# VHH binders against Shikimate dehydrogenase (NADP(+)) (aroE): the designs that were tried, part 6

Target 1, 275 residues: Shikimate dehydrogenase (NADP(+)) (aroE), of Thermodesulfovibrio yellowstonii (b5yj55)
Amino acid sequence: MITGKTKIIGIFGDPIEHTLSPLIHNEAFSYLGLDYCYVAFNVKKDKLKEAVEAIRALNIRGVNITVPHKETVIQYIDELSDEVKNIGAVNTILNNEGILKGFNTDVNGFILSLKDEGISMKNKNFLILGAGGAAKAIVYGILKEGGKVYIYNRTPSNALAIKEKFKKFGFIEIVEMDKSVTEKIDVIVNATSLGLKKDDPMPLNPELIKPEHVYCDIVYPETPLMREAERIGCKVVGGIGMLLWQAAFAFKIWTEVEAPIEIMKKTLNKLLTKD

## First folded at step 1 (VHH)

Design d11 (framework vhh_7xy4_2)
Fold by ESMFold2-Fast, scan of step 1:
Structure d11 (fold): chain B 275 residues (1-275), chain A 121 residues (1-121)
Amino acid sequence: as target 1 above (275 residues)
Amino acid sequence: QLQLVESGGGLVQPGGSLRLSCAASGFTFSEYAMAWVRQPHGKGLEYIATISGSGGSTYYSDSVKGRFTISRDNAKNTLYLQMNSLKPEDTAMYYCAKGYTYRSWEDFDYKGQGTQVTVSS
């Protein structure tokens, strides 16, 4: 029941109508008896500053930030966590008595998604496809865990920018897309948006994937390349795990209560089987 | 500033050959994978071939495998497509493009003005 006492948590993005976050968080609040309500707000690029000020004005407890605002929002936030300072992107804001603090729970979401599947990162070779905001969080997380990064992007200057930014944290090298690019790789990660649209090209030629590879994709619920990797016999980690674990970390930031992971997971599974 | 200029198209008979060229400027050519894509009249863009920046790796669509050869000369900033055993179905505007793709031109940052290949008579 929503009353005058209910605390509001939101998500800012554009487009936002298809976000799964409200259903996941609201089910968790209901399960734990927490008097919170999670709502989605479509925020256009030219209205982001006003939307951030509304967090203070409306006494909103906090918000998630998604595309296209993750980088632009930083200028409107009072305090930044270390991962935000290093990555340059925010996905979670906490309002503590009018002081806004920015976090990036996508880092934790990626790391724990792989650990939950029994995949270790230390001294493993990762091939990262893409050089956007998700790629920055993923690269930082891998290097922090002692993994080695090989990065490919269709625009090599974007991959070079990531290498220069993160080389101080560990091993990172730019690769060319050739027939041998995956032969020394343990984990292949699609950090691009390829697979969201029906006619998207595959981010990698499936002939380069072997059963020994782990295939990871930030896109959910499923991409053509995820299906192909599964057919080949790979262990596949989809974007749903990352979505689940980043939500769990954000939940704890806002509520200071551990997230009910199993309830969040059941909610996601139910949503994804409805077509 | 960044420029791709295709040339070498023309009218050929079925079974004939053509060599297309793409002159690149405004970027460090050897650092980028390059591709050929084509667009038949009234149809969408079709992927043909990709070559890595070093030239060490090449990929082809099934429709042209064994008939077309992609190559590059990094000293001359030029991409080539050798087309053999041409068929009427190969009639299209041919474009070179910067960047990797598996099936679609949508992965490319830029494509040139194109060069027309017509296979008839």
Scores: ipSAE 0.000, ipTM 0.119, lowest interface PAE 18.4, mean pLDDT 83

Design d12 (framework vhh_7xy4_2)
Fold by ESMFold2-Fast, scan of step 1:
Structure d12 (fold): chain B 275 residues (1-275), chain A 121 residues (1-121)
Amino acid sequence: as target 1 above (275 residues)
Amino acid sequence: QLQLVESGGGLVQPGGSLRLSCAASGFTFSSYAMAWVRQPHGKGLEYIATISSGGGTTYYSDSVKGRFTISRDNAKNTLYLQMNSLKPEDTAMYYCARGEYDYVWGSFDYKGQGTQVTVSS
């Protein structure tokens, strides 16, 4: 039960209503007997500064940051971890006595989500769709694992910015969206928000996907392109695994207690079965 | 003063096993992610295994996955690496490293002096 003593943790994003993070974290708090409550806040782009200041004003222990705020939020944070400095995106904020510290737990969340499914990254060719905050974490993680990155974004200057930022860590090239773009690719990763809304266009033409490809999507629980990739015969890795692993790391940052990973997995399995 | 002291290295023949230990002092060991990294002679550092502060989450490089096991004993402030099915290419100086904040890829604010592992007939 929530009381006047309960510590608050939140998530800032837009849209936010369908996030699974509150269910995962609240079940973990309940399991461990921790007096925390995780709540979702819809924060529009023009209200982000005020929302971040509310972390101090309301004595909120910390927050997750999701689309579309992961890059923009950096300017409002006091201290940044080294991976945030390298990536340029934040998904987790800790309030330590009024000092806000930014972290990125998405990089290890992505890596472990693929490895948990038996997918190796070294010397594999990845096609990354998107050039936002999630794309930066994913690209960084792939390059650190010895993978090769091919990146596409509708705005070419955004893809160029990622290439210039990360080329020191490994192989990265910008590609054009044409009929041959996937021919040399092992793993396709949707790192865009496309698929969150019913009528979103697919981030890639399904005709470019072959059964030999692995298809990964950061969006959860399931997107139209994920269903199409499965129909084609691909191994499909959804955003649920990345959600699990990034959440476990964020949990530790806020609570200083190890996340009950098996309880978090059971909670996700129940959501996947009923929802 | 933060200190990490590695031990357990030595000469071993291919297919053999070794267990490395790292004794930590000068910080709250149970609050930090820990890693094993290695450096073959004349080459760069390779991150081979990472473990979260409580031991619930682990990561392994593809070169050692299935052969090496990272573990920790927070009551003893000790990190371990169990190395099985050793190969000549596993020959390297092995370092214990403290993560900046609970399981970060490639970010380490301190490493120990190392213990040499040589796999040779």
Scores: ipSAE 0.000, ipTM 0.134, lowest interface PAE 16.0, mean pLDDT 84

Design e01 (framework vhh_8h63_2)
Fold by ESMFold2-Fast, scan of step 1:
Structure e01 (fold): chain B 275 residues (1-275), chain A 121 residues (1-121)
Amino acid sequence: as target 1 above (275 residues)
Amino acid sequence: ELQLVESGGGLVQAGGSLTVSCAASGRTFSSYAMGWSRQAPGKERELVAGITSGGSTYYADTVKGRFTISRDNAKNTLYLQMNSLKPEDTAMYYCAADRGYYSDWEDYDYWGQGTQVTVSG
């Protein structure tokens, strides 16, 4: 039951209508008897400053930040975690008595999504498709765990920017998209938004994928390239796992209570069984 | 909206030089990271060069030392100077702009129609 005492948590993004975050968090609040409510807000690029100011004005407990705001939002936040300072992207804001603090839970969310599936990162070769905010968090996480990064982006200068930023943390090299690019790769990661829209092209030619590859995608619930990777015989890790684990870490930031992982998993699994 | 129009392609002899250009109109060109990709018939699209809003450059190993990317923010134009051209450089060359400020999209406002470069010999 929502009352005048209920604390509000939100998510800012555009588009936002298909987000699974409200379903996950609200079920977790209900299970633990926590008096919180999670709400999605569509926030256009030119309204981000006003939306962030509304966190203080409306006494919202905190928000998730998703595409396309993860980098731009930084300028409106009072304090940043060390991960945010290193990555340059925020996915979680905590409002503590009017002081806004930014965090990035995508790092540990990605790490735990692979570990939960039995995939180790140490000394493995990762091909990262994309050079945006999600890619930065993923690259940082892989390097932190001792993995090696090969990065591809359609605009090479964005891949160069990531390489220069993260080379101090470990092995990172820019690659060309050719027939041999995946031959030395263990794990392929789509860190682009490609697959969210019906008419999106595939982020990689499926002919470059072999059964021995692990294919990971940050997009949920399913992309055309995930379906092709599965058909080829790959182990596929979808964006649902990253969504789960980043949500669990954000939950603890806002509530100071450990997330009920099994309840969050059950909630997500219910969504995978409908037509 | 940012609009991109490539020009300067043509037929050139192996060992020769050619400069292709990309004219940008619409929103502020200087804020965008820019790049050049190429695609030959029946081949995958290949990234050849990129330049950030701050001027840092990237080159694919296939063209490193032969091609030079540059930008003129006053003229809203991106250039690719191609030297020591090889038959393998024959392709349609495409200009791309990345928003930069919302890089997590990996969206481009526009990819141009391309300009054909043919290297004989």
Scores: ipSAE 0.000, ipTM 0.200, lowest interface PAE 13.4, mean pLDDT 83

Design e02 (framework vhh_8h63_2)
Fold by ESMFold2-Fast, scan of step 1:
Structure e02 (fold): chain B 275 residues (1-275), chain A 121 residues (1-121)
Amino acid sequence: as target 1 above (275 residues)
Amino acid sequence: ELQLVESGGGLVQAGGSLTVSCAASGFTFSSYAMGWSRQAPGKERELVAGISSGGSTYYADTVKGRFTISRDNAKNTLYLQMNSLKPEDTAMYYCAARYGSTWYEDSYDYWGQGTQVTVSG
């Protein structure tokens, strides 16, 4: 029951209609008896400043930020976490008495998605496909956990920008896409949006994938390359884990209460198995 | 009801070594970034060392090369090995925990009651 005491949490993005975040968070609030309500807001690029100002004006407890606003929103926020300063992207804002603080929970979301599947990162070789906002968070997380990064992007200048930005945190090298590129790799990560649309090209030639590789994809629920990796015999980690864990960390930031992980998992499983 | 209990503090001579420990309970230890902060009388609390869930470490310039932070996830225990201790290291040492796998967040959410380290010169 929504009352005058209910705290509002939102998500800003465009498009926003297909987001699973309201379903995950509202079920968690209901389960724990927390007086919060999570709502989605379609926010166009030219309305982002006004939307952020509305956080203060409406006394909204906090918001998630998604595409295309994660970088642009930084200029409208009062305080930034060290992760945000290092990555240059925000996915979570907390409103503490009118002071807006930005966080990036995608870093820990990625790390816990692998650890939840029993995959360690320290001294492991990661091949990262892509150089966008998700790639930045993933690269930062891997380096901080002591992993080694090999990065490929079709536009080499974007990969170079990531290397120069994150080189100070650990081992990162740019690779060329050749027949041997995966031979020294332990984990392959698709950090591109490829696989979201039916006619998207594969982010990697499946012939380069061996059963010994772990294949990770940030896209959910399942991509064509994830299916090929499963057919080859790989351990496959989909984007659902990252979605779950980034939501759990954001939940904790807004509510100061640990997220009910098993309830969030059950909610996601119900949503993804329905016709 | 997350609980952090520090131990191992005491009196030590300048140039000596000491290990402080933190026993954690009431949460999934491996999912938390952990740290050590200290506060001397009349000084602000400072983060001296941090460790991610995966073992990546941070050290304040004041202690880098002398202190070593480590964690044992099987025992739910955090350690701080302090070498080449100076009188300026005299402080109450607090164990800290943050929900999340990285120590790079601005602040820790949970703190223990502290253990006193006194370095005589």
Scores: ipSAE 0.000, ipTM 0.143, lowest interface PAE 16.0, mean pLDDT 86

Design e03 (framework vhh_8h63_2)
Fold by ESMFold2-Fast, scan of step 1:
Structure e03 (fold): chain B 275 residues (1-275), chain A 118 residues (1-118)
Amino acid sequence: as target 1 above (275 residues)
Amino acid sequence: ELQLVESGGGLVQAGGSLTVSCAASGFTVSSNYMGWSRQAPGKERELVAGIYSGGSTYYADTVKGRFTISRDNAKNTLYLQMNSLKPEDTAMYYCARDLWDEYGFDYWGQGTQVTVSG
């Protein structure tokens, strides 16, 4: 039951209508008997400053930040975690008595999504498709774990910006989308939003994928490229794992209680299979 | 001014071949991801073929082995060569470009109708 004592947690994004985060978190709160409610807010680019100030004004416990706000929101936050300072993107804000602190749980979310599937990162070659906020968190996480990054983005200047920012943390090189781009790659990661619509361009030519590759996609529930990788015989890691683990870390930041991972998984499975 | 002008559609008999063309102006075809999508009556628009800036190509399973996407950089034109046409290939065919700072295709041509009779 929602009462005058219920603490509010939200998510700011645009578009926001299809987010699964409210259902995952609210089921977890219900399971643990925590008096919190998670709600989604569609926040347009020109209203982000007002939305962030509303966190203080309405005494909201915290929020997730998603596209297109992850980078722009930083200027409105009082304190940043070290990961945020290094990455330049926020996906989680905690309101501690009017002081807003920004975190990025996508880093450890990605790391644990791969570890949960038995995939090690140290000395492995990763091909990263994309150069947005998610790509920055993923690149940082891989380099921190001792992996090597090869990055492709349709806008080369964005890939170059990532290389210059992150080269101090480890091996990172920009690649072209040619016939040999995957030859020395162990893990392919789609860090773009491509794959939700039937008419989206393919982020990678499936003919460049070999059965020996691991294919990872941050998009959920399933993308055309995930289907192709599975057909080819690859180990496929979908975006559900990253969604789950980043949510679990954010849950702990807001509540100071360990997330009920199995309940969150069960909720996601139920939502994604329609029943 | 950006333009994608499609041509080459028409009526063709099952088993026949047809080439549709997409003449681009205001940008360079070889510098962008380009694709061909189609929409049949009562169905969603689907990607059938794509070509990456580096020259590698993608084909949907429904057309793989029958369709070939290519480009002529000197003419700044994208092509889709369609062989062994089937009645189920009947659709409006759209040429599309991927733009620098957007997610997915964000510039489309007007489309060209391909009708395959059997």
Scores: ipSAE 0.012, ipTM 0.488, lowest interface PAE 8.0, mean pLDDT 87

Design e04 (framework vhh_8h63_2)
Fold by ESMFold2-Fast, scan of step 1:
Structure e04 (fold): chain B 275 residues (1-275), chain A 120 residues (1-120)
Amino acid sequence: as target 1 above (275 residues)
Amino acid sequence: ELQLVESGGGLVQAGGSLTVSCAASGSIFSSYAMGWSRQAPGKERELVAGITSGGSTYYADTVKGRFTISRDNAKNTLYLQMNSLKPEDTAMYYCAAKTYRVTIGDYDYWGQGTQVTVSG
């Protein structure tokens, strides 16, 4: 039941209509008897400053930040976690008495999504496709766990920026997209939004994928390239795990209560099997 | 909650054919990727064949060209047509289904299995 006492949590993004976050969080609030409500807001690039100020004006408890705002939002936040300072991207804001603090829960979300599937990162070779906010969190997480990063982006300057930013944390190298680029790779990660829209091109030529590769995608529930990787015989890790674990960490930041991870998993399962 | 029940196993002579089937209930069958795995005594479980919700198929090299996986979404049933059977195909055959929840490469739901024995 929503009342005048209910605390509001939101998500800012564009597009936003297909986000699963409201359903996951609201079911968790209901299960634990927490008086919170999670709402999605479509926020265009030219309205981000006003949306962030509305967090204070409307006394919103906190928000998730998603594409395309994760980097741009930083300039409007009062305090940043050390993780955000290293990454340069925010996915979670907490409003503590008018002081906005930014966090990035995508890092631990990615790390736990792989660990939950039995995939170790130490000394393994990762090919990262993309150089946006999600890519920064993923690269940082892999390096922190002792993995090695090979990065490709269509715009080479964006990949170079990531290498310069993160080279102090571990091994990172920029690669060209050629017929041998995956030869020494253990894990391929699509950290782009390619596959979210029906007419998107594939982020990688499927002919470069071998059965011994692990294929990871931040997009959910399923992309054409995830289907091809599965057909080839790869272990495939979809974006659902990262979504689940980053949500659990954000939940704790806003509520100071441990997320009911099994309830969140059960909710996602129901949402993805109904259609 | 998805339930999977296999049928059609049995004893068959080498060179023969057998079709095993898997009936699904409790959820929307067409939303699941489906597969057949087998396990012989003292051996690791092997993924034999898989079929995605969209109909793309995978076969292990050991059965490629001999086995055919198919699905009938109207009947909520998965099939494995096994031709040119060999004694090495003797195993318990398990029906499996996976969701889009976490990992597309792993299976979340399993049947109890159906025994296939090839004499020869």
Scores: ipSAE 0.000, ipTM 0.122, lowest interface PAE 18.2, mean pLDDT 84

Design e05 (framework vhh_8h63_2)
Fold by ESMFold2-Fast, scan of step 1:
Structure e05 (fold): chain B 275 residues (1-275), chain A 121 residues (1-121)
Amino acid sequence: as target 1 above (275 residues)
Amino acid sequence: ELQLVESGGGLVQAGGSLTVSCAASGFTFSSYAMGWSRQAPGKERELVAGITRGGSTYYADTVKGRFTISRDNAKNTLYLQMNSLKPEDTAMYYCAAGLYEYDRSGAYDYWGQGTQVTVSG
């Protein structure tokens, strides 16, 4: 029941009406008996400053930030996490007694998705396929945890841009796609959206994958290369975990309580399979 | 290699209709959230529409009720049906593909080269 004591969490975006975040978070609040309510707010570009000030004025506990505000919102926030400073985007704001702090939970979502599967990153060699927005969060997360990054992208200038941006945080090298590229790799991460048709090129030749590799793919539910990695005998980590953990980390930032991952997962599966 | 190739742009009269298409190749199209953005000269890029893997759609208020996004997974094609066009809809229209579905748009990682739509008065 919503009362005068209920704390409000929101999401700011434009458009916003089809977001799955309210259903996932509200089910989690209900399951744990937490007196919170998550609501969606359509916020136009010219009203973002006023919406951010409303977090303080209305004593809203915190908000998610989504398109088109993730970069623009930074100028209105008091404190930024290291992830935000280094990636340049916010997806989560916490109101701590009028002080607004910005976070990017995609970074921690990736980190937690691997840790939940028992995969450590420190001193491990990662091959990152791709150089888009997802790759930036993933590369930063790996370097933050003391992992080593080898990055491949078909357009070399995009890989170079990521190397130049993140080289100050740790080991990052650009690689060419050759027969030996995976020989010293522990974890292969597809950070492209390539799950190819059977007759199309895959993001990586399956012959380069060995049972000792961990294969991680940000695509879900399943790609042809994920299936091949499973057949080879790899541990496979799919994109559902990353989606789930970014929400779980935001939940913990606002509530200071661990998110009920299994309940969130069950809710997400129900929502994604609805006609 | 992932490729997004837009087509169907052109000149149309105010109040008219136009459909732009995006042919996707080099990836499993059905596994992607897809979207359309636009950019007019001297203005910032605006996200106008998106569609999830499951077919759920979202629209910017500037186009809601006038534009319809759809996908054909068998043909690896994304569409934007634009009705009741206004001169202010004049822009380069870009197809986008992204991996995350945790919000309506997700993080779009790949963009096409764009197709020009010009609406005359």
Scores: ipSAE 0.000, ipTM 0.125, lowest interface PAE 15.7, mean pLDDT 83

Design e06 (framework vhh_8h63_2)
Fold by ESMFold2-Fast, scan of step 1:
Structure e06 (fold): chain B 275 residues (1-275), chain A 118 residues (1-118)
Amino acid sequence: as target 1 above (275 residues)
Amino acid sequence: ELQLVESGGGLVQAGGSLTVSCAASGRTFSDYAMGWSRQAPGKERELVAGIYSGGSTYYADTVKGRFTISRDNAKNTLYLQMNSLKPEDTAMYYCAKEYWLGSYFDYWGQGTQVTVSG
């Protein structure tokens, strides 16, 4: 029951309609008897400043930030965690008595999702497709775990910016998309938003994928390239595990209570097997 | 690798204060988020306080307003100042290193015991 005492948590993004975050957070609140409600807000690029100010004006407890706002939002936040300062992207904002604090829980989400699947990162070669907010968190996490990063982005200057920012943390090299780009790679990661829309092109030519590769995708629940990787015989890690773990850490930031991981996991599994 | 050694625990009366410390050795202490976790017999481990490399802090609701975490990067030392101690604060306190706060809970050393009498 939503009342005048219920605290609001939101998510800002565009597009936002297909986000699974409201379902997993609201089930967790219900399970623990916490008087919170999580709602999704479609926020266009030219309205982000007003949306962030609305967090204070409406006394919203906090928000998740997703594409395309993860980088742009930083300028409107009062305090940033050190991982945000290093990554340059925010996915979680806490409103603490009118002071907005920014965090990045995508790093937790990515690394734990791979380790939960038994995937070692130390000395492994990762091909990262994309150079947005999620890509920065993923690159940071891989380098901190001792992995090696090869990065491709359609806009080369964005890949260059990531290399300059993260080279102090470990091995990172920019690659061109050619017929041999995957030959020395252990893990391929789609860190772009390609696959969210039905008519999106694939982020990588499936002919470049071999059964020996691990294929990871940040998009959920499933993309065309994930299906192709599975058909080829790859181990496939989707965005659901990353979604689970980033949500669990965001939940704790807002509520200061440990997330009910099993309830969140059951909710996500139910959504994956939806008829 | 970074190594951590906890110290400063002991016996304290309710309402008293105590500071525990964690001495770090090895490279890149300043690059890590650091935290204090505790575990009492029969209870689950909890992260009570954390501090990012730049000094931003986190506190669990159970200790907020009473405990203060701080770091001295020049001395490679992490501190937890505990005020207004309660019997419920009795636990083994562990220093934890993180790539980022709350990611992976690495514990090493034997911890430092804090006992609060009534």
Scores: ipSAE 0.000, ipTM 0.148, lowest interface PAE 12.9, mean pLDDT 84

Design e07 (framework vhh_8h63_2)
Fold by ESMFold2-Fast, scan of step 1:
Structure e07 (fold): chain B 275 residues (1-275), chain A 119 residues (1-119)
Amino acid sequence: as target 1 above (275 residues)
Amino acid sequence: ELQLVESGGGLVQAGGSLTVSCAASGFTFSSYWMGWSRQAPGKERELVAGISSGGYTYYADTVKGRFTISRDNAKNTLYLQMNSLKPEDTAMYYCARDSGYDFYGMDVWGQGTQVTVSG
């Protein structure tokens, strides 16, 4: 039961109607008996400053930030975690008595999604497809764990920007998409939005994938390239793990309590449908 | 206070080798990206090598294949092994800690150690 004592957590994004975050967090709060409520707010680009100030004005405990606000929101936050300072994007804000602190739980979400599947990153060669906000968090996470990054993006200037930003943290090289690009790769990561819409082109020619590769995709529940990687015989890691673990870390930031991973996972499994 | 102290510079003949060292104190050395930059008279400071907390390395094209950066986290020490030295490698060599902020870059610098390559 929501009362005058209930603490509010929100999510700011546009569009927001299809977010699964309220359902997974609210089930977790209910399971643990925590007096919190998670609510989605559709926030247009020109209203982001007012929405952030409303965190203080309404005494909201914290919020998730999603597209298109993850980079723009930084200017309105009082303190930033070291990860945010390194990648330039926020997905989680904590309100501590009017002081707003920004975090990025996508980094640890990606790292733990692979570790939970038994995949080590140290000394492994990763091919990263994409150069957007998700790619920045993923690249930073891999380099932090001692992995090696080979990055491809159809717009080469975006891949170059990521290389220049992150080359100080470890091995990162830009690659051309040719027939040999995957030969020395251990893990292929689709960090693009390709596969979310019907008629999206595949981010990689499936003929370049071999059974010994691990295929990872940030998109969920399933993409055409995930299906092809499974057919080829690869170990496939979908985007559900990253979604789950980034939520678990955000939960801990707001509540100071460990997230009930199994309850969150069961909730996601009930909500996700194939179409 | 935070300190980086370089040593090991000197005069060396072209084709020779030299190792410079950097002793770090006042922070958790193992948690930071560390680098070596150099500056010759009248030129801008150039980042020549870097090493992440995980041990992965970056080299400028000018030194790739000739220089090797390494770290000893137990001793809080950073090293640069310089092989096949050329007269154009003559510079003051600075140890630096990276802040992790793209906007700021290196946030702690040593006072430098002079490397002179004769010819």
Scores: ipSAE 0.000, ipTM 0.113, lowest interface PAE 18.0, mean pLDDT 84

